# VH-VL binders against o60147: the designs that were tried, part 250

Target 1, 175 residues: o60147
Amino acid sequence: MLEKNKYLYIFRHIQTNQVLLSQGNVLKKTALFQLPYPLQKPVAPNGMRPAKLRKDHWVPLLKVEFPNESMFQSVFMQLLNYRKYRSVQPLTSDLLKLPIPVRRRKIMRQEVPNTIADLADILNKEKFPENSVRLQLSDKSDSEYADWPPSVQIDSEEIKLSRGFREKTTVDEAR

## First folded at step 13 (VH-VL)

Design jc65 (framework fv_dargistotug)
Fold by OpenDDE, second read of step 14:
Structure jc65 (fold): chain C 175 residues (1-175), chain A 120 residues (1-120), chain B 106 residues (1-106)
Amino acid sequence: as target 1 above (175 residues)
Amino acid sequence: QVQLVQSGSELKKPGASVKVSCKASGYTFKSYGMNWVRQAPGQGLEWMGWINTYTGEPTYAQGFTGRFVFSLDTSVSTAYLQISSLKAEDTAVYYCARGTYYLSYGFDSWGQGTLVTVSS
Amino acid sequence: DIQLTQSPSFLSASVGDRVTITCRASQGISSYLAWYQQKPGKAPKLLIYDASTLESGVPSRFSGSGSGTEFTLTISSLQPEDFATYYCQQDYEYPTFGGGTKVEIK
């Protein structure tokens, strides 16, 4: 009995720092629907859901390997929930003082650390076996956004994926 | 063992409503999304949409907005499909199928299907 | 929406035959394709996901290949229980199914 893929990839937008969750290391178009804002034609700099998936605008943030499919599925669904929850939360007084476009940008730019923190929080609650979850980051310093439970083993090697693609290429490195 | 058990066949008149249930067992209900797929008699499969079983958020495919409503009762691990203002064209077998919209594992578990017949 | 075109729509074969079904996508979908088997009066059964990964419990005579826009399902040696309708399904975008391929006994 073959176990299903148990890898979680998280991508960030190079301009807006919006975050997309992915099972595969190639983004699905449907991943855009993870974003809370309606699909609009204007490009993502305004913190909106882009109309098109520009794979070259998305870079890998982190990769997580889970012990089994069930654990992966559970964490994935919870991450989606956290995202939704944040999108419906009342704005802080500080944010309300900012113009709407600035506010949106600021919220979106915090999505990366928030997502990392969410992941850590979920994993802390799940109480998976020690060192059963492997975390690889594109930037190791991003691990500092959260306190990780004993179940998480952080890989010392950083992710080497290309923008929105399965494998990093020389062409992508030149971008 | 993963099982999806759907409610029985329905015979309805045009304009009526129907609610099909899909009870899940053998796995954590909220960890996997639920899809609905329609199959008209002698025709192929048509994805209707899915519901996030954790958040309760439904997503409907084009052509399945308005009269179609996905809902949940997580306390009994059950997903529901409600169709209102039934039309003859709604006559089909409706399947629930486990699968999370953003993932690519396929629909790995299916209900046995519920035949909904709409006739005057 | 992404359109999936299966070929052939109908296929007659004998037990022991090698059977190949093709699924063509209207645009690139990477490997986000699944194959299903459906028998009359029954729900579809997942055979292959992610273009080439065999679902647990599915006989090894089934295999999937392809990426981008061209995909194939292969049954290396057709068995009596394999006579059914087969569907491809993509989930790169909103999920859509192919029109199906009915494999009949020759």
Scores: ipSAE 0.795, ipTM 0.902, lowest interface PAE 0.6, mean pLDDT 90
Fold by ESMFold2-Fast, scan of step 13:
Structure jc65 (fold): chain C 175 residues (1-175), chain A 120 residues (1-120), chain B 106 residues (1-106)
Amino acid sequence: as target 1 above (175 residues)
Amino acid sequence: QVQLVQSGSELKKPGASVKVSCKASGYTFKSYGMNWVRQAPGQGLEWMGWINTYTGEPTYAQGFTGRFVFSLDTSVSTAYLQISSLKAEDTAVYYCARGTYYLSYGFDSWGQGTLVTVSS
Amino acid sequence: DIQLTQSPSFLSASVGDRVTITCRASQGISSYLAWYQQKPGKAPKLLIYDASTLESGVPSRFSGSGSGTEFTLTISSLQPEDFATYYCQQDYEYPTFGGGTKVEIK
C-alpha cells in the first residue's frame, strides 16, 4: 500500500503517448477527462465513441514522491493547469499545414516531453529542500527533456514496465 | 499485406509441453497487441489473453494462468504460446490474432490456427 | 467477465433468405462489439466492428446494429458462401465471445 497525496503517478499511453496524472497507483475512469483528444476513431464524420479506459493500454512514465501532502497538491494542481493551458494555445504554422488526424497524433506524441518539462519548471519555481523530491522513471533518458533543480533526486532504479506501479513483492525485493 | 503464420499441428501425450509460434509480417509488430484464442473440438471461441508487444507484458484470462505462458521474440516479429503439463482438455485449435492499442477495431487479422491434440 | 448470449444457437436457411442473429450482453458495452464469420476448418474472419461498421471487403448484405446490451447481425440475402458459424465479441473490458450461431443449409 502507498500513502495517498504524497505520490504522483504519471502514466502514458503505449501508442499515442498521451499522459494521465493520478493520485493513486491505479487509474480511475475519471482520469480520461484530462485528455484533450479522445482515443477513439470517428464512428461517423462528426461522431466518436465515448472514451473507454483500458488500464492495460497505459504504462508508467514516472512516479514522484513529495515530502508532504501540501507540496504534492501544489504541484499536482499546477500540472493540471499546464495541461489546460496547452490545450487552448494556437497551433504553430507547421502544424496547421498537416491534416487534422496527423496534427493530433503529432500533438499527442509531445505530451511526454511536455509533461516532464512542465514538472521540472514547477519544481524549479517552487523551491523545495535539497533531495526532498524523489523521481523514479520507466526510462531514465526521459529525464533529459528538462533541467532538474537541486530538490530533485532521480532514483537509479527504473520502473519495470511489466509491473506498473505495483508495490514490490518479496521476490521483487530480493532482486 | 498483413499475415500471421502459425506453426504446424502437434500430437502430445499428457504431461508433455508444447510451444506454438505465430510469425507476423506486413505491419509494425510493436504497434499491435497479440491475442490468443482457443477453440476446443465442436466448441466456441475462448479468449485466453494477450501480450503487449510494446512492453512484453502478458495478460491472462481467468482459467489460463499457471500452465500457459505468452512470450515474444521481437527481433523476428514472433509471438509464442507455451502450454506445460498438457492435459486431455487442452486439445484444441489455438489461434493468434492481432488487436489495436489506439482503438479497438476488432481482431482484424488471424493466424491459420494450430491444432494441439493431447492423447495417450 | 462480461457474458454474451447469442440467439438462436443454430438456424436452417435457404439461399436468398434474410437471416437475423442477436447478441445480448450481461452489462452495457456501448458499441464495443464485433461480429465474426467462421467456416469449418478456417480461422474466424472479422465482418463488423464498433457494432455497425463493415470491415473492408465484406459484402454489403451484412449489417450490424445495436448499442448497450442488445445487438443484431443481419444478412439480407443469404448466399451459398454464407453458411458458417457466426460469433459476437465484446472489447469493452477483457474480450469475451458469444456462444456462436450456426447457419446451416435447410
Scores: ipSAE 0.007, ipTM 0.530, lowest interface PAE 10.4, mean pLDDT 82

Design jc66 (framework fv_dargistotug)
Fold by ESMFold2-Fast, scan of step 13:
Structure jc66 (fold): chain C 175 residues (1-175), chain A 120 residues (1-120), chain B 106 residues (1-106)
Amino acid sequence: as target 1 above (175 residues)
Amino acid sequence: QVQLVQSGSELKKPGASVKVSCKASGYTFKSYGMNWVRQAPGQGLEWMGWINTYTGEPTYAQGFTGRFVFSLDTSVSTAYLQISSLKAEDTAVYYCARGTYYLSYGFDSWGQGTLVTVSS
Amino acid sequence: DIQLTQSPSFLSASVGDRVTITCRASQDIDSYLAWYQQKPGKAPKLLIYDASTLESGVPSRFSGSGSGTEFTLTISSLQPEDFATYYCQQDYEYPTFGGGTKVEIK
C-alpha cells in the first residue's frame, strides 16, 4: 500500500532563505525540525517544535526526479546527513562575535547555496546513469551554485510558482 | 573522536552535596545541548533535563527542580550536575549525553556515567 | 509527559534468532523515537533515530519501524554481542524513555 516516491522537493523560506527537504510536494510540519534556527519559539528542549507551519512562507526551490525510489531515498538520506553535519559544525570565532540576529541571518542566507552544493556533491559521488536525474528549479540561476555531473539533466522549464501549487503545501492536520 | 568524560564515583552521606563533571572533546561544545540522564540501581533511564550550552540556560524535567543544578564552564568545555541535600533515593548512575538543538537525532554521544552512592 | 510502554520487558533468545521489541506511546509522537542499546556497566548507545534511521556504525541487522503510537525494533539475526537491554526514547516533548527490554541468552 505504500506509494513509490521518486521525487525530491526542496523548499525555501521567502525571507530567511532557510531550506526544507520534502519527500513530496506536500511539506509536513515535521520538516521544520530540519531548521537549525527555527522561525517560531521552541516547545521542546532538544529541538524546537513550532506551533504551526506557515505554508504561505515557503516556496519551491527545486524538484529532483530520480529513476527509482531507491535512488531517491539514498540521496534524500544523504542530504539530511549533510544538513545534520552543517547544523552541528563549530561556529567560528568571527561568527560568535557577531550579534545573534546578524549571525543567524548570515548563516541562514547560505542555506540555499549550501543545499544546492550538497545536492551536487552527492550526485557527483553517486554513479548514476547519464541524464538519469532530472533537476527543475524555480530560478535556473541557482544551478550556478554548483558543478553538476553528467547524470543530471537540468530542465529548461522552471517550476511554475502559483497560488494553487503553494496551497497544496500543507501541514499535518491540527485535529 | 567525540568524547564525553565524566568525573569518578562519589560516596556521600545524606545531606551532603555532590558535583559531577562532564568534559566534552572532539566537537564544538556550544553546538550541542547537554542532557543529564539518571539510572537508579537495576532501574531504567530517566531524563533529568538539559542545559543550552550556548546560552547557559538550564531546563529541568518534572521531579528534578530545586536540589538539582545544571551549569557550565565553557572555557574548558565542561558541564556540571550539582545535587544538594543528598537523599538515599539519589543513589544512581548519572550520565551526560549530547543532543541537537533543533533536530530529532537522538543522543548520539554519552559519558561513561558517574555512580553517586548516598549512604550513612 | 508522554509515557512509553515497552514489550516484552524480558525475552530469551538464541544466536541467529529474529528478535522484535515493541514500544507504544501514550500519544502520537509522529516519528520522534530513538532506540538505544545498553550493556551491563556501560552507557547507552544510540542505534536508531527518527523511528527508522540507522545510526552511523550500527550493524544493518538492526532496524526500526513504525509511526504515531506503535514502534518496533527488530534484530534480524541475533549475535552474541546483542545480548543487552534496549530502550526506546521520544523527544516529541520533553524526552522520556521506555522501561526497557532485556534480551538474554537462551
Scores: ipSAE 0.005, ipTM 0.473, lowest interface PAE 12.4, mean pLDDT 80

Design jc67 (framework fv_dargistotug)
Fold by ESMFold2-Fast, scan of step 13:
Structure jc67 (fold): chain C 175 residues (1-175), chain A 120 residues (1-120), chain B 106 residues (1-106)
Amino acid sequence: as target 1 above (175 residues)
Amino acid sequence: QVQLVQSGSELKKPGASVKVSCKASGYTFKSYGMNWVRQAPGQGLEWMGWINTYTGEPTYAQGFTGRFVFSLDTSVSTAYLQISSLKAEDTAVYYCARGTYYLSYGFDSWGQGTLVTVSS
Amino acid sequence: DIQLTQSPSFLSASVGDRVTITCRASQDINSYLAWYQQKPGKAPKLLIYDASTLESGVPSRFSGSGSGTEFTLTISSLQPEDFATYYCQQDYEYPTFGGGTKVEIK
């Protein structure tokens, strides 16, 4: 079988700035299990945690095109590992001094710059061919959170937004 | 190579408890979630839930709360399924399977299955 | 829960036949569907994930297609080792399996 290009879709929450990773341009409901801070309280005391994705709460952050599925899988898994590592680190003394609501808001707001920095770090450590990875952002200024390797080509056009779980690029019809 | 090896078959009386093990090898245990799937005799596959191997947090499907407990021993890369207060309708082959909610790559590795028979 | 309905529940076929199995979801699951093969007394084996991506080591005669609510598994030229029960499975929400399709020799 011929390999097809694979896209990594990254979404952000409009209020909390929390980030979700997806292999498709629509979020699956269970993607919420990758969040360290749940958007809703547990439904059942016996450990059931059904989460609801709200269509109007998530918007595109960026889209990454990889030349093959193997590269996509490697980067996606490494991003998940970076995020898990961050979630289990001890809180700094500065954060511990803040009231709980302020502390959580500050931590969640950092997920966008952290995810972008982690992505760039992973791509800098890999030896991908020049201009083989394509990045398209909803806000190009977000690219300034990191230094990108020669393997990365940043699209000059931003992602056109239609709010919800079905997103279109600037070259696609929007709904 | 990835391998999941489950404990042997069990014959139990109603009201007893059973603990099924699933020992993983050939990959980083904490990088993948562990799913539990059951199959009653002559019936189809039924997802019971999963356990996050990094955090230890279990998630149970509706109908598998209360009597069913997922747990881990990360030092030996083993997942466990415990069923308490066994009933005849618990008679089934229980499978462990590797996967996660984060990527839709399917359950790409399965244990051989453990037959639990509940009979008086 | 998302319900998956497989059709047919049973089919008889001969070696060399083209076999098609359908899986219908009760709601839109995009491409978040996998197909499994199960032989008697054995654990299921993953064939296809993300609706149409062939798992490594699976023969090219197997293919998957579809999106949204309608999905198909096709075996282009049935071989003796393909007589088995086939299951679809979604993971758009909590995972659920279809009821299975048993493919028997004619």
Scores: ipSAE 0.023, ipTM 0.642, lowest interface PAE 6.9, mean pLDDT 83

Design jc68 (framework fv_dargistotug)
Fold by ESMFold2-Fast, scan of step 13:
Structure jc68 (fold): chain C 175 residues (1-175), chain A 120 residues (1-120), chain B 106 residues (1-106)
Amino acid sequence: as target 1 above (175 residues)
Amino acid sequence: QVQLVQSGSELKKPGASVKVSCKASGYTFKSYGMNWVRQAPGQGLEWMGWINTYTGEPTYAQGFTGRFVFSLDTSVSTAYLQISSLKAEDTAVYYCARGTYYLSYGFDSWGQGTLVTVSS
Amino acid sequence: DIQLTQSPSFLSASVGDRVTITCRASQDISDYLAWYQQKPGKAPKLLIYDASTLESGVPSRFSGSGSGTEFTLTISSLQPEDFATYYCQQDYEYPTFGGGTKVEIK
């Protein structure tokens, strides 16, 4: 029960490279509220609706294990704030030169390097105890997007993806 | 309720200039880009370009550079399209439409259109 | 620019009919395609975005499918208010619209 509050699960979209953060090992539709405000569709007459979630299009990017819930909450909230901040910044001149949809694709693909860099930045600033945070990646080369502080231990084993599971069967088994 | 309200129809002579307005309400103006779309009589839709409402930077489609100018008045949540040196070929309904900066969600809100007629 | 070709240009149908409109792109545009409905004298209305996602408030009889270069808009049971011109639009590159498909009463 308590163990569930010590893990941050980070997913990436298989085609777009967009990133979603989760407190559990299964994505909930509410995770889509993490997308920047401009990406959400309004609900009549004046609400907000998340985009449709296709769980089969999201794969594990990395899993972060914290020694306690307080550290998890601090990092999780800061990471969400970094993402919100990025979403409202002016576009760079090099991005503005690109066609709008190519620009969107490039921005979306940068979410993986940006999320990993942001995570490392937060962990470097928080000054947690040595080897207190364990990082497990699906692709260990993604750890090269940042310089990690002494508080981080990168697991030698990568997260293994399941093949052949249908979204419905996988979700049903998890519950 | 999201609304885009455009200025009224214009009748102009060749060589004149026209400025069409598009006033936004019901949402955060700087959170969405503003697109301009032209429709000549009996013809289909043609994208002219967009303006980044956060930076004020316009982008023009090929064929809409030089005589066409996109601008903003952020204080009143209004976008403008100015056409200089009007030609008969500019006769069309001009629409403003909002779009997102990041994902392809289509143009989910449109102005009612402004008919610009260029005739002697 | 990316060219979008719609077929047919004109379609005659009766209330209750299943109507299918096709949009073909000159190159792979992934799922960066939207569909619009336009009635005479009115602004276009967004029906579908991301090739298959129904816009809020749009009736469930409308559906979109496809990816890459071939896309379809389907109206499962045509209603009187559905007689209109339909446009596809890509924004994989600078946005372009298809030529339109006019759905008119038989």
Scores: ipSAE 0.007, ipTM 0.494, lowest interface PAE 10.7, mean pLDDT 80

Design jc69 (framework fv_dargistotug)
Fold by ESMFold2-Fast, scan of step 13:
Structure jc69 (fold): chain C 175 residues (1-175), chain A 120 residues (1-120), chain B 106 residues (1-106)
Amino acid sequence: as target 1 above (175 residues)
Amino acid sequence: QVQLVQSGSELKKPGASVKVSCKASGYTFKSYGMNWVRQAPGQGLEWMGWINTYTGEPTYAQGFTGRFVFSLDTSVSTAYLQISSLKAEDTAVYYCARGTYYLSYGFDSWGQGTLVTVSS
Amino acid sequence: DIQLTQSPSFLSASVGDRVTITCRASQDISSYLAWYQQKPGKAPKLLIYAASTLESGVPSRFSGSGSGTEFTLTISSLQPEDFATYYCQQDYEYPTFGGGTKVEIK
């Protein structure tokens, strides 16, 4: 609850690699509207956006701590705009040749690399103080999808997937 | 910055045809689909269908097959609506509106509308 | 076809009033609902998409809520420029619009 307005929580789907952004450490159903709607209407049963939010199918990708709420809101909105921009780009002829299920899988698979690259791009354009933005990943190798500015400090401790974005308890610290 | 500019009003007799244009500017034309929406005098909004600006493939709502044709001229960023064998019931304001390919962000930009009047 | 029913079809209100418009879908459309404002002789303007997300540039007095089959558009403090007809629209299947709600000066 406390300090939540300075944190951006990013989730990924365990199977599809799709990404959801959240202002809180728990996903809301409305987050699904960040995901692509199928190109063809009416929507096919195997479309890109799940019919309902299965919270157990989404795991932490990364957590970003900003120096203040204003910076958090700016970056959060810019990430949503980058996602919108990517969703409306023309599909390449290579993608158009693929069967719809294969095409959707390929597009979805790229959301993790794209989100990390977009986050880094935004942070490189913003003039944040050195080491003012703290990044904690579930898999530190995902940081290799981008070059980070001096404003970013990457936490050596990874997010434990079994706990989601829950904070350490006394019991967890004793272990 | 984003603008959709439609052709001027038309007065036609029953049985004639009409072609309405919608010229886009301020964005990449092929990045957004183009929707057509009709509004008869004093009535509500009715979605007619859309055209995929990247592929050129139109999709028509149930009541708009046959006499209605959506087309494009990508070289001038323009979408067209053609109505053949005009009937009095076709009297309406016709709007073009841009939409996203696979995200439901609503129709965020609209043309000013083209009034088509069909009378004898 | 998914049908959208708006209530009321007509509303008379004064500046400063809180106005609520309801849109009901004939089947579950999740959050695939947008709201538009249309002034006489003008094209519609997008106010809200995904049931509750404000379009850029739309005043914060407008808000949307709901999911499934019941949705509401609220104007917290009606301004003179808000007198218009409001439409809901679903995009769960092929798009359909509600019948509209005309908000007039009392």
Scores: ipSAE 0.005, ipTM 0.471, lowest interface PAE 12.9, mean pLDDT 81
Fold by OpenDDE, second read of step 14:
Structure jc69 (fold): chain C 175 residues (1-175), chain A 120 residues (1-120), chain B 106 residues (1-106)
Amino acid sequence: as target 1 above (175 residues)
Amino acid sequence: QVQLVQSGSELKKPGASVKVSCKASGYTFKSYGMNWVRQAPGQGLEWMGWINTYTGEPTYAQGFTGRFVFSLDTSVSTAYLQISSLKAEDTAVYYCARGTYYLSYGFDSWGQGTLVTVSS
Amino acid sequence: DIQLTQSPSFLSASVGDRVTITCRASQDISSYLAWYQQKPGKAPKLLIYAASTLESGVPSRFSGSGSGTEFTLTISSLQPEDFATYYCQQDYEYPTFGGGTKVEIK
C-alpha cells in the first residue's frame, strides 16, 4: 500500500546508470519521463529515454524516509529541478572533445553520484530537524559522494531489493 | 488549509483567447505540480497536462498541444491556462488540480472550476 | 494511452445499499489508481489513491481494492450525500480517467 509518502526511492539503470525517482519500490512508467532525452523505441544505451519500462533493468540505489509529506514533496521537486538544470548546462570543453556517444555515456555515468550529491545539497539547504531523515543505501559507500547534514541518519543496513523490485535472494545476487 | 481558487467564468467568441488563473494557498506552491483537467458539458474528465511548479516545465497531454499554454507566476502562487484560437469544442469547465504524476497521491486538491463558453 | 473502463455507467441504489463500481485498465497499472467523487456543479473530490488508500477526511464507508487491471470502489452503506458521479483515474502513465459511474437514487 502506497502512502502519501515519507518514502523516496531512487533507482539506477544497470547499464546506463541513469537515475529515476520513485515514490515507492515499484516504478511507474511516468518515471521514465524524468529522463531529459527524447523517447526512443529501442533501449537507450547512451542516456536516452527508453520507450519501455524494463523493471529488470533497474535496481534500487537508495531509500529516503522523510518525517512528513511536505518535506518529501519539497525534496522531490528540487531533485527534479537539479536534474533538469544539469541537462541544460553547457558542456565543458573536455566533453565537447569526445564523440557524442561517449559524451553521453560519461554524462549518464555521473548521474548516480550527482543525484546523491544533489540530495545532500538539498537536505543541507532545507535544514530539517536532526536525525529526522533516514537514508538507506544499496551500497553504503555511496554515502561518501556527499556530506550529509545532521538531519540525515544513515541506516547501517543496506537495501535488499533485486531487479524487478522484489526481495533480494541469494539466487538474485548471483545474477 | 489547501485552497485553489480559479478565475471566473468566461464567454468568448471563436478565434479569441482566454486565460484562466488558479491561485494556490495553504501550502508550498513549488512543492506540488499543477494539473489542468477539462470537462465538457455533460462529459467526463480529461487530463490536459501539468506544469512543474518548481521548474516551470509544462507537459501537455496528447490533443492539448499548440493552442494550450500552461504558465506560472510563482510570486503569487498562481498557475495559468491560456487557450488561443478558441473553438466551440473548447466549451468546458476547466479545473486546476494539485498533484504530480511522478507520484501516486492522486489529485488531492481542486479548484472550483472555470467555465469557458465559446459561442458566436 | 491507458484506457479505463468503468462499469456500470449508471447505478441506481437506495440509502443503506452496498455499492460496487468497477474500473478496468487496458494494461497493468499496478496500484496506481485513484477514485474521485463529483457532484453536479462541483469539482471532483479525491476519495482513494494508490488503489486502496483512503484520502484524509473521507468516510470509512468508502474503500478501494484491486491491482493490475481490475479495480473496485465500494461504498459499504450508501448515504444520501453519496449520490454522485464517480471516476477512476490512473497515473501509471500519463493520467487518464474512466468514463464515470453515476450513482442515482432508486
Scores: ipSAE 0.730, ipTM 0.886, lowest interface PAE 0.8, mean pLDDT 90

